# Designs tried in a protein design chat: VH-VL binders against q9umr5. Part 399

Target 1, 268 residues: q9umr5
Amino acid sequence: SYKPVIVVHGLFDSSYSFRHLLEYINETHPGTVVTVLDLFDGRESLRPLWEQVQGFREAVVPIMAKAPQGVHLICYSQGGLVCRALLSVMDDHNVDSFISLSSPQMGQYGDTDYLKWLFPTSMRSNLYRICYSPWGQEFSICNYWHDPHHDDLYLNASSFLALINGERDHPNATVWRKNFLRVGHLVLIGGPDDGVITPWQSSFFGFYDANETVLEMEEQLVYLRDSFGLKTLLARGAIVRCPMAGISHTAWHSNRTLYETCIEPWLS
Short names: E, the ipSAE of ESMFold2; O, the ipSAE of OpenDDE; V2, 0.75 times the mean of E and O plus 0.25 times the DockQ between their complexes.

## First folded at step 19 (VH-VL)

Design yg11 (framework fv_nofazinlimab; at its last look DockQ between E and O 0.68; V2 from the best seeds 0.76)
Fold by OpenDDE, look of step 19:
Structure yg11 (fold): chain C 268 residues (1-268), chain A 123 residues (1-123), chain B 112 residues (1-112)
Amino acid sequence: as target 1 above (268 residues)
Amino acid sequence: QVQLVQSGAEVKKPGSSVKVSCKASGGTFSDYAISWVRQAPGQGLEYLGEIIPMFGTRNYNEKFKGRVTITADKSTSTAYMELSSLRSEDTAVYYCARTKYDVLEGFSDFDYWGQGTMVTVSS
Amino acid sequence: DVVMTQSPLSLPVTLGQPASISCRSSQSLVWSHGNTFLNWFQQRPGQSPRRLIYKVSNRDSGVPDRFSGSGSGTDFTLKISRVEAEDVGVYYCMQGTHEPYTFGQGTKLEIK
């Protein structure tokens, strides 16, 4: 039998967005129990990510308990960060495949329509003034805002991304790394035509340097220091990178070709 | 000025479906979310769900999940609400309303409403 | 779901006199960032609801200053300093802090 699949949605999203994904899974892997978690839907997805992590944890624990052989996680956009944090704080998770579906794993820094929609009077160059304040950190989107021009502010003010990345020292860093490394496979999905994740390489743990040059995962300090286990995962062949062009951000969960190429192989 | 103009009254039989439209003008359609609220005769207001046309994301009141479908056409600045498996209890005036999401200024909930669409479900 | 409880449900008022409507939520409407998404709507007979107040105490454009909103946490109040004939209708509070969004039962304001 197929392992259960748990799906976590993104910002301003809900389970409805995954109706096609459910169809694809049912067709190709009949009998699979798929649970799309309807937590923190809509504007509730703006709540602090640690609050979301706690809520989602409460939801997934019973599912994992009923699946001793393991489960798969499909986590879309902001949900990918929630899932990574889940796997970091849970010392007893049994996740086989963690599928990060177009998630800003190394953070977000872009003037996209998405950003303009949420911050109509702000530019990305000035958002650090908001996001790196105590007030700003009460919003999920600021929890993974990563301004390459204000690294000190990021490192000191980011209450989520900097911590799960192990970029700021904290007493749980070693344990979180250990927990995250329990994952069987980390499947990273994204692409150049996403239009929201900025840079799109963030979905593959790439990101801007101080000159806004995009560096790949292997050039990142979090990798070089193996702060949360990326280097270790890569070394044991546990990281899968699946880039795909021609897919917009809102289509990753509904594209059949993407599913067959990047998701289905890891739902065994 | 901002206007939300809804389609006309509907009379439906139990078990059928109804689809109500809401056309927005006087603003940028994609900058807002469109919500649907209904009001049974002589009763209060009940939230059905919303759509964010910019992203196509939708959020439904759990009470109506499985029966309500909200869609949007950005090219015509029109949102739609379809309710299936109609029951007599679904008889109500259905309203569309817009919401602007601004993290800095706070959310502007339901600042403008449509004129309402009466849906009567009767055998 | 968050239950919004209004009181009174019926409010007969003499012209020129003040009116006050209470709205209580079953749980706090304050977000961690400090915003409180509590709105007041007016629905005149045969019309669509019209927003009067947003985020507890902010008046919409065109709303007379005789309307005011106040409150915090779980207790909120809409006040009309001097009731006019055009104020006849049903008033609703609404919370937008927790999904699904919920409304109070409505308060019917009538002239004595």
Scores: ipSAE 0.870, ipTM 0.932, lowest interface PAE 0.7, mean pLDDT 96
Fold by ESMFold2, look of step 19:
Order: C-alpha cells, then sequence, then structure tokens
Structure yg11 (fold): chain C 268 residues (1-268), chain A 123 residues (1-123), chain B 112 residues (1-112)
C-alpha cells in the first residue's frame, strides 16, 4: 500500500485549499492516508517560521511514528520552507519524498500585488529596512525575504532563511545537514508563470546575484559549499526537477496535469 | 469614505438557513479581510470567521464549523455569511467588519463595522 | 480559545470623573516578542461597535485624547480621564493575536 502523505500549506492558507490534491491522490492511490496539517491557518501563517516549524514538528511526530516505513511531504509555497526546516531539525524523520510545490527556497524578492497587500506603502527596494529588523523578523514573509542588494543585512539579520541555508555559522549546522540528507528524494516544482515567487527559479534553489541576474542552483554558493547538502543530494541522484509553465501560484495544488507529471510518481 | 452596508433583518424557522450580505465601498475590496461577528440580545460579541478575498481563503471559528459558510463576490465588492441548521440561540445581530493586514503599521482589526443584521430564529 | 475577562462589568461614573476598565487574557497576547494585538471597542446604545484603541495604546482617528490604553502580556487597561455624557455605552476588549479572535464580556459605562 502507499506511504502516508503529509501536506503543509502556505501563507494565508488552510487545509481546505488542498481538497483537489486530496481528490487526485485518492483517485490514483486509493487507501493512502493523507493529512493536511490544520495549523497556522489564516493570520497565524504570518507567525515567525521557527514558531511554525515547532508546531508542525509536534503534529508530524505521531504521524511518522505510526508509519515506520516512511512518509511523504507535499509542501506548498511558504510551507516548503517549513518542511525544509523540519527535515533539518528532526533527528529521526523518516521522509522519503519531499515535494516542494513552488516554494521560495532561496528566498523572495517580489514586487507583486501580494506584497502590496502586506506592505501597502513600501516597494521591494525598501523592504529590507522593515524585514531586516527585529520587528520584521516577527513575520513569516520577512523570514525568507532575500534582498540581493542588501545581502550583508540578509546574512546577519535573517532569523530563518540564512540559517537553514547554512549561510551563517551556527552550532547546529552540521547536525541539520546530516538530518536533511536523510531524505530519499527532493522534488522541486515551479514555473515561470507562477506570478508570486520572485524569481520563480527560487523554487529550484536559483536566485538573483547583485545585478538581478538569475544564477541557477549549481551556481549558488550554498550549493558549491554544499552548506546544507544540495551538492551531495544531486550527486546521489536524489534531486528531481519538474518545471511546468502555465500555472499560476494558487493553481499548483489544483492542476491535474501537474499532479500526474510531477507529484504522483513520487508517492510510492 | 469606507462603508460596509449589510442586508436587512430576517426571521427564520429552526433548522433553516440564513444568508447575510455585506457590501463594501470607499476602498479596494481585495485589500481587506472581511470578518463576521454576532451579538445575541443583551449579550457580548462572538467571532464567526473571515474571508480573505486576495487569497481566496476562509477561516472559521471551530464552534461554527460545518454550519457557517463565508463567501465573497469581488465584482460587487460583497461578502456573504450563511449559517445553516439554525437554532433559537442563533438569534442575534450579525455584523461584518474589516481588517487591514499591514505589516509595517500592524494589523488594523475591525476598523470599520457594518450596521448589523438582525436574525431572529423562532418556531 | 483565549478567554478575555473584563472588570468591572458595570461601571456607574459621575460626569467629569475618571473611569478605568481592566481586561485580562487567559494567555499572553504578545504575537512573538514585541507586537500585541489588543483592541478596545465602544458600543453606544443602538449602534454598531466602534474601535477606539488598537495595538494596546494607539487611538483611532477621531477618538478624544481623554481615552488611553495601556498594559502588556495578559493585563490591559482602558482609561477615560474625564467621562462625558457621550461616553455612555458598553466597552469591549478584543484580542487578535490568537485564532479565534475573542472579546471580553463587556463593561457597561453609565452616568450616575
Amino acid sequence: as target 1 above (268 residues)
Amino acid sequence: QVQLVQSGAEVKKPGSSVKVSCKASGGTFSDYAISWVRQAPGQGLEYLGEIIPMFGTRNYNEKFKGRVTITADKSTSTAYMELSSLRSEDTAVYYCARTKYDVLEGFSDFDYWGQGTMVTVSS
Amino acid sequence: DVVMTQSPLSLPVTLGQPASISCRSSQSLVWSHGNTFLNWFQQRPGQSPRRLIYKVSNRDSGVPDRFSGSGSGTDFTLKISRVEAEDVGVYYCMQGTHEPYTFGQGTKLEIK
């Protein structure tokens, strides 16, 4: 039978958003136990990501304990960062497939209507003043804000992304890398028509340099230094890249073709 | 000026449903969350849930899950709250209110309220 | 659910005198380490609630300077330095830090 699937939602999201994904799994893999974690819904999705990681960890432990053969994670948008942190902080996780649905894995530097909704009087060029402050780090979107023009502030002030990327020294870096490398497969999903994740290549560990030129995963310092295990995973054949055009940010979990192409093969 | 205008009073039988509307004006509808709060006669205020039109998501108070449905129509700048399986204790004034999620200034909870809609549940 | 407890529930006040309303939460209203989403609302007879104070101590526009809010953690206070006739009504505290949002039971302010 099939391994249990755990779903982690994104910003201003809830378990209901994944009803179509649940239908797809039930139709193609009947009997699969799927849990969409009903935590940090709505406003609470803005809580600091470390608080969310702790809460999701507590929810995931009993599910993994009941499935010693392993589980799969499907993690959408901001949820993909929560899941990557879970894989690092959990010494005994048994995750086979970590499926990252259009997640800002290298951070976000987007000037979109979503940004204007939360920062109505600011532009992306000015958000570093808010986000790289103790005030801003109390909010999840600032925990993965990555301003390529203020990388010094990012490296020193980010309480979340710079740490899980191993871009700043910390006492747990070696243990987190070891734990992350226990994952069976890292499945990266995203595409150019997402419209929210900026650059969209962040979903594949790509990101801007100081000139806003996108460097792909293999050109990133975190890959080259293997700071949290990307180079090791790629060499092991454990990274799967599944880009798909024509899908907007809110449609990744409700597109059957995307599910069949990029998700279903990894739900063993 | 920002206004939230609600539909008129309703009288319903137990076991039926009611749907209350809340039309927003004087701002961009998708910039806000719309919440629903009720007040039984002589009683305090009770939160039912909210809709966030920008993200298309709905969050409900667990007390009302399975009975409350909150929707929105962006084209008419109108939010709706439907409460099913009505009981006599659901007799209340139902208010809509809005929230602005501004990270810099902090959340601006329920900065504007509708005029209220009296819903009476009687046999 | 976070329980919000107001005291007193009934507050008769002589015109021109100060008034103070206490609000206590069953758990901390601190968002993380700084922000606290504690609000105060006024409901005049026959009217919808109106927000007076947000984030503990910030007055809304059009709210007289005689209203002030204070407190931290679990204990909060609304003060009216000199009660006027227009201040009659019910006052509610409300927390927006934890879902579901919850209100205090209300304090009825009336003129002696």
Scores: ipSAE 0.696, ipTM 0.849, lowest interface PAE 1.6, mean pLDDT 92
ESMFold2 (binder alone), look of step 19: mean pLDDT 90; pTM 0.933

Design yg12 (framework fv_nofazinlimab; at its last look DockQ between E and O 0.80; V2 from the best seeds 0.76)
Fold by ESMFold2, look of step 19:
Structure yg12 (fold): chain C 268 residues (1-268), chain A 123 residues (1-123), chain B 112 residues (1-112)
Amino acid sequence: as target 1 above (268 residues)
Amino acid sequence: QVQLVQSGAEVKKPGSSVKVSCKASGGTFSDYAISWVRQAPGQGLEYLGEIIPMFGTRNYNEKFKGRVTITADKSTSTAYMELSSLRSEDTAVYYCARTKYDILEGFSDFDYWGQGTMVTVSS
Amino acid sequence: DVVMTQSPLSLPVTLGQPASISCRSSQSLVWSHGNTFLNWFQQRPGQSPRRLIYKVSNRDSGVPDRFSGSGSGTDFTLKISRVEAEDVGVYYCMQGTQEPYTFGQGTKLEIK
């Protein structure tokens, strides 16, 4: 039988968004137990990411306990950051495939319609003043805002991303790295036509340097220092990169070709 | 001037459906969430759900999930609420209202309302 | 669901006198430090609701300064320092902290 699948949604999202993904799984892997976690829906997705991680952790524990052979995670957009934090904080997770579906794993720095919708009087160039304040860090989107032109402020103020990336020293760094490395596969999905994740290579642990030139995962300091285990995972052959063009941010979970190519092979 | 203009009154039979429209004018439709609230005669206000036209995402009050469908058409700046399997207790004025998710200023919930649409369900 | 309870439900007031409406939530409405999404609406007879107060105490543009909001956590109050004839209507509190958004039962303000 197939391992259970746990789905974690993104910003301003709900379980309904994954109805097509559920259909694809049922058609190709009949009998698979799929749970789309119905937590932090809609506006509640703006609550601090550590609060979300705590709530999702409590929800996944009984599911993982009933599946000693392991589970899979499919985590969309902001949800992929929640899931990566889960892998770090859970000593006892049994995740085989972590499928990161267009998630801003190295952060976000874009003047998208989504950003303008939430910050209509701001631009990416000045949002650091809001996001790198204690007040701003109480909102999830600021928890992964990564301004390449204010890296010192990012490293000092980030309450979430800089910690789970191992970019700032903290007492749990060794334990979190050990826990993360227990994952079977890290499946990275994203593409150039996403339109929201900026740079889109953030879904593959790429990001801007100070000149807004995208550096690939292997050029990132967090990779080179192996701060949370990324270099170790790549060396094991445990990282799968599955880029796909032509898919907008809201369509990743409703595209059959994407599912068949990038998701289905990892739902053992 | 920003306005939310709703479709006209409807009289419906039990078991049928009704679809109410809400057209935004004097502003940018995709900048807001559009919510639906109803008020039965002599009763208080009850939230049905919302749509965020920018993302196409929808959230429903579980009381109505399965009977209510909220949609939006960005090209016409119009949101729609459809209520199916109508019952006499669904007789109410149905309002649309908007929310702006400006994080810096704080959420601006239901700062503008439509004029309301009377839906009467009678046999 | 967060239950919002208003009192009183009927409020006859002499013109020019103060009025006070209470609203209690079944759980805290605090979103983050300093943010509580508690709103007050006025519905005049035959009209759509109109927002008066947002985030507990912020008065909307065009709302007279005789209207004020206060409170924290689970207990909130709308005050009218001196009631005018135009204030007749039903007043609702609403929480926007947690879906589904919920309203109080309403308080009908009448001039004696």
Scores: ipSAE 0.615, ipTM 0.812, lowest interface PAE 1.6, mean pLDDT 91
Fold by OpenDDE, look of step 19:
Structure yg12 (fold): chain C 268 residues (1-268), chain A 123 residues (1-123), chain B 112 residues (1-112)
Amino acid sequence: as target 1 above (268 residues)
Amino acid sequence: QVQLVQSGAEVKKPGSSVKVSCKASGGTFSDYAISWVRQAPGQGLEYLGEIIPMFGTRNYNEKFKGRVTITADKSTSTAYMELSSLRSEDTAVYYCARTKYDILEGFSDFDYWGQGTMVTVSS
Amino acid sequence: DVVMTQSPLSLPVTLGQPASISCRSSQSLVWSHGNTFLNWFQQRPGQSPRRLIYKVSNRDSGVPDRFSGSGSGTDFTLKISRVEAEDVGVYYCMQGTQEPYTFGQGTKLEIK
């Protein structure tokens, strides 16, 4: 039998967005129990990510308990960060495949329609003034805002991304790394035509340097220091990178070709 | 001025479906979310769901999941609400309303409403 | 779901006199960032609801200053300093803090 699949949605999203994904899974892997978690839907997805992590944890624990052989996680956009944090704080998770579906794993820094929609009077160059304040950190989108021009502010004010990345020292860093390394496979999905994740390489743990040059995962300090286990995962062949062009951000969960190429192989 | 103009009254039989439209003007359609609220005769207001046309993301009141479908056409600045498996209890005036999300200024909930669409479900 | 409870449900008022409507939520409507998503709507007979107040105490454009909103946490109040004939209708509070959004039962304001 196939392992259960748990799906976590993104910002301003809900289970409805995954109706096609459910169809694909049912067709190709009949009998699979798929649970799309309807938590923090809509505007509530703007709540602090640690609050979301706690809520989602409460939801997934019973599912994992009923699946001793393991489960798969499909986590879309902001949900990918929630899932990574889940895997970091849970010392007893049994996740086989963690599928990060177009997630800003190394953070977000872009003037996209997405950003303009939420901050109609702000530019990305000035968002650090908001996001790196105590008030700003009460919004999920600021929890993974990563301004390459204000690294000190990021490192000191980011209450989520900097911590799960192990970029700021904290007492749980070693344990979180250990927990995250329990994952069987980390499947990273994204692409150049996403239009929201900025840079799109963030979905593969790439990101801007101080000159806004995109560096790949292997050039990142979090990798070089193995702060949360990326280097270790890569070394044991546990990281899968699946880039795909021609897919917009809102289509990753509904594209059949993407499913067959990047998702289905890891739902065994 | 901002206006939300809804389609006309509907009379439906039980078990059928109804689709109500809401055309927005006087603003940028994609900058807002569209919500649907209904009001049974002589009763209060009940939230059905929301769509963000720019992203296509939708949120439904759990009470109506499986029966309500909200869609949007950005090219015509029109949102739609379809309710299936109609029952007599679904007889109500259905309203669309817009919401603007702004992290700095806060959320502007339901600042403008449509004129309402009466849906009558009877045998 | 968050339950919104209004009081009174019926409010007969003499012209020129003040009116006050209470709205209580079953849980706090304050987000961690400090915003409170509590709105007041007016629905005149035969019309669509019209927003009067947003985020507890902010008046919409065109709303007379005789309307005011106040409160915090779980207790909120809409006040009309001097009721006029055009104020006849049903008033609703609404919370936008948690989905699904929920409304109070409505308060029917009538002239004595």
Scores: ipSAE 0.872, ipTM 0.934, lowest interface PAE 0.6, mean pLDDT 96
ESMFold2 (binder alone), look of step 19: mean pLDDT 89; pTM 0.930

Design yg13 (framework fv_nofazinlimab; at its last look DockQ between E and O 0.79; V2 from the best seeds 0.81)
Fold by OpenDDE, look of step 19:
Structure yg13 (fold): chain C 268 residues (1-268), chain A 123 residues (1-123), chain B 112 residues (1-112)
Amino acid sequence: as target 1 above (268 residues)
Amino acid sequence: QVQLVQSGAEVKKPGSSVKVSCKASGGTFSDYAISWVRQAPGQGLEYLGEIIPMFGTRNYNEKFRGRVTITADKSTSTAYMELSSLRSEDTAVYYCARTKYDILEGFSDFDYWGQGTMVTVSS
Amino acid sequence: DVVMTQSPLSLPVTLGQPASISCRSSQSLVWSHGNTFLNWFQQRPGQSPRRLIYKVSNRDSGVPDRFSGSGSGTDFTLKISRVEAEDVGVYYCMQGTHEPYTFGQGTKLEIK
């Protein structure tokens, strides 16, 4: 039998967005129990990510308990960060494949439609004033805002991304790393035509330097220091990178070719 | 001025489906979310769901999940609400309303409403 | 779901006199960022609902200053300082802090 699949949605999203994914899984892996978690739907997805992590944890624990052979996680966009944090705080998770579907794993810094929609009077160059305040950190989108021009503010004010990345010292860093390393495979999915994740390489733990030059995962300090286990995972062949062009951000979960190429191989 | 204009009254048989439209004008359609609310005769207001046309993301009240489908056409600035498996209890005036999401200014919920569409479900 | 409880449900008022409507939520409507998404709507006979107040105490454009909203946490109030004939209708509170959005039962304001 196939392992259960748990799906976590993105910003302003809900289970409805995954109707095609469910169809694909049912067709190719009949009998798979797929649970799309309808938590923090809609505007509730703007709540602090740690709050979301706690809620999703409560939901996945019973599912994992009923699946002693393990489960797969498919986590879309903002959901990918929630899942990574979830796997970091859970010392007893049994996740086989963690599929990060177009997630800003290394953060977000872009004047995207999402940004303009939520901050119609702000530019990305000025968002640090908002996001790196105590008030701003009460919004999920600021929890993974990563301004390469204000790294000091990011490191000191980011209450989520900087912590799960181990970029800021904290007492749980070692334990979180240990927990995250329990994952069987980390499947990273994204692409250049996404249009929302900025830079798109963030889905692969790439990101801007101070000159807004995109550096790859292996050039990042979090990798070099193995702060949360990326270097270790890569060394044991546990990281899969699946880039795909021609897919917009809102189509990652409904594209059949993407599913067959990047998702299906890791469902068992 | 901002206006939300809805389609005309509907009379439907039980078990059928109804699709109501809501055309927005006087603003930028894609800058807002569209919600649907219904009101049975002589009763209060009940939230059905929301769509963000810019992203295509949708959120439904669980009470109606599986029966309600909300869609939007950005090219025509029109949102749609389809309700299937109609029952007599679905007889109500259905309203569309818009919401502005602004992190700094706060969310502006339901600042403008459509004129309502009466849907009657009867044998 | 968050239950919104209004009181009274029926409100007969003499012209020129003040009116007050209470709305209580079953849980706090305050987000961690501090905003409280409590709205008041007016629905005149045969018309669509019209928003009067948003975020507890902010009046919409065109709403007379005789309308005011107040409250915090779980207790909210809509006040009309001097009721006029055009104020006849049903008033609803609504919370937008928790999904799904929920409305109070409505308060029917009538002239004595």
Scores: ipSAE 0.902, ipTM 0.943, lowest interface PAE 0.6, mean pLDDT 96
Fold by ESMFold2, look of step 19:
Parts: C-alpha cells; structure tokens; sequence
Structure yg13 (fold): chain C 268 residues (1-268), chain A 123 residues (1-123), chain B 112 residues (1-112)
C-alpha cells in the first residue's frame, strides 16, 4: 500500500487549489490517503512563517504517528519553506519524500507583478527597508526576502530563512540539521517560466551573488559548509532535481506531465 | 472613481441556486480582492468569502463551504457569487466589497461596497 | 471564529451630544506584533455599508473629524463627539486579523 501524502499550500492559497493533484494521485496510486492541510488559508498565509510552522506541526503529528512506515510531503511555493522548517524542528518526523514544488528555498528577490500586488509603491531595490524591519518580519513574504545587495541586513534581520539555512548561529542549529537529515529524498521542482520565484533557481537552492549572477546549489556557502545537510544529502544520492520549462507559478499542481515526471515516482 | 455595480434583485425557490454579479470600474480589477457579505432582513453582516483574481485563489467562510462558489472574469472586471441549495434563511441582501492587500500601508478591508442585491427565497 | 461583541445595541442620542460604541473581540486582533485590522462601518437607512475607520483609528477620506476610533488588543471604541442628524444608522465593527472575517452585531444610532 502507498504511504500517506501530506500537502502544504502556498501564499494566498487553500486546500481547493490542489484538487487536480489529488485526482492525479488517486488515479496513479489508488487508496493513498492524501491530506491537504487546511490551515493558514488566504490572508492567514501572510502570518509569520514560524507561526505557520507551529500550526502545521500540530496537524502533521497525528498523521505521522498513524503511519509508522512513513509519509510524503508535497509542499508548494511558500509551503516548501514551511515544510523544510518542519523537518528541522521535528525530532520524530518520518518523512520519506519531501517534494518541494517551486519553492523559494534560498529566498526571493523578485520585482514581478505578483509581488508588486503586495508592495504596489515599492521597487525590489527598496523592499529591504520594509522587509528587514520589525514591521516587515510580521509578514511571511518578508521572512524569506533575500536581498543580495544587503546581505548584512538579511543576516541580522531575517527571523526565519537565515535561521533554517544555518546562516546565523543559534542554539538549535545542530539538532535541526540532524532532524532534517532523516528525510529519505529531497525532490526539487521548478523552472524558468515560473514568473514569480526570483531567481527561479531558488527552487533548487541556487541564488544571486552580489552581482546578481546565479550561483548554483553547490556554489552556495550553506551547501559548502553543509550547514543544514544539503551536501550530505547530495552525497547520499538523496537529492532529485526535476526542472521543467513552460509552467507558470500557479500551474505546478495542475500539470499532469509535471506530476508524472517529477512527483509520481516519489510517492511510494 | 471606483464603483462596484451589482446585478438586480432575485426571487428564488428553496433548493435552487442564485448567481449575483459585481462589476468593478474606475480601478484595476486585478489589484484587489473581491469579497462577498450578506445581510438578512433586520440583521447584521456576515462574510461569505473572497476571490483574489491576481493569484486565481478563493477562500470561503467554512460556514458556507460547499454551497458558495465565488468566481471572477478579469476580461469584464466582474466577480460572481453563486449560492446553491437555497433555504429561506438565505433571504438577504448580498454585497460585494473590495480589499487592497498592501504590506507597507496595511490591509485596506472593504473600502468600497456594491449597492447590494436582494435575494428572496420563498416557495 | 472570532466573536465581535458590540455595546450598546441601541443608542438613542440627543443632537449635538457625544456617542460612544464599544466593540470587544474574543481574541486579540493584533497581527503578530503590530498592526490591528479592526474596522468600523456605518450603514445609513436604505444604503450599503460605508467604511468610517480602518486599522483602529484611521479615518477614511470624507469622514468628519467628529468620528474617532481607539483601542487595542480586544477592546475598541468608536466615538462621535457631536452627533448630527446624518449620523442616524447602524454601526458595525469588523475584524480582518483572523479568518473568517467577522462583524459585531451592530449598534443602531437614533436621534431622541
């Protein structure tokens, strides 16, 4: 029988957005118990990510307890950061596949129409003034804002991303790395036509240097220092990269070819 | 100047459905969330749900989940609310209202309202 | 759901005198550490609601300065320093901090 699947949604999202993904799983893996967590819907998706992590943790504990053989996570967009934090803070998680569906894993530095919807009077070069303030850190989008031109402010002000990346010392860093490394596979999904995640390579732990040149995962300090386990996972053969062109940000969970190519093989 | 213009009054039988429209003008439709609120005769206001056309997402008050469907047509700048399996308790004026999600200035909830659409459910 | 409780529910007032409406929430309306999405709406007879106050104390454009909002956490107040004939109607508080958004029961303001 198939392991249960837990789905974590993204910004302004709700469980309804995953109806097609649920259909695909039912067709290819009949009998799979799929739970789309109905928490932090709509406006609540803007709450601080640590608040969201706490709520999602409470929801996944009973599901994991009833499935000692393990579970899978499918985590979309902002939800992929929630899930990565879950894997770090839970010393008793039993996640086999963590499927990160176009998630800004190294952060966001976008000036797209979607992000301008939340910041209509600001340019990305100035968003650090909002996001790296106590005010801005009250909103989830700012918890993973990563301005490559203000790295010192990022390291000092980020209440979430800099911590789960191990970019700033904290008392739990060693335990979080140990917990994260219990995952069976990390499946990274994204693509150049996403239109929201910027750089899109953030979905693969790539990100800008100070010149806005994208450095791939293996060139990142967090990888080289193995700060939360990426180098260890790659060496184990536990990281799967599944890029796909031609998919916009809101279509990742409703594209059958993407599902069959990048998701289905990991839903044992 | 921003305006939200709703469709006309409806009289419906129990068990049927009603679909109310809300056409926005004087602003950029995709910049806002459109919410639906109802008011039974002589009673207070009750939130039904919202749609965010930019993200293509909808969020419903759990009380109405399964009976309410909110949609939008960006090409006509029109939002729709459909309520199914109507009961006499659904007799109310239905309003649309808009919200601006601005992180810097803070959320601006229901800054403009439609004129309301009376829906009467009787056999 | 967050319960919003208004008092009084009926408020007869003499023209030119002050009026005060209380609104209490069953949960804090603070968004994490800061902003509070508490709004006040006025509904005149036969009309749709109109927003008066947003984020506790900010008056909307065109709202007379005799209207003011205050409060924090779970306890909020709308004040009218000098009631005018045009102020007749029902006043609602609403919270937008927690989904689903919820309204108070309404306070009917009428002239004695």
Amino acid sequence: as target 1 above (268 residues)
Amino acid sequence: QVQLVQSGAEVKKPGSSVKVSCKASGGTFSDYAISWVRQAPGQGLEYLGEIIPMFGTRNYNEKFRGRVTITADKSTSTAYMELSSLRSEDTAVYYCARTKYDILEGFSDFDYWGQGTMVTVSS
Amino acid sequence: DVVMTQSPLSLPVTLGQPASISCRSSQSLVWSHGNTFLNWFQQRPGQSPRRLIYKVSNRDSGVPDRFSGSGSGTDFTLKISRVEAEDVGVYYCMQGTHEPYTFGQGTKLEIK
Scores: ipSAE 0.735, ipTM 0.863, lowest interface PAE 1.3, mean pLDDT 92
ESMFold2 (binder alone), look of step 19: mean pLDDT 90; pTM 0.931

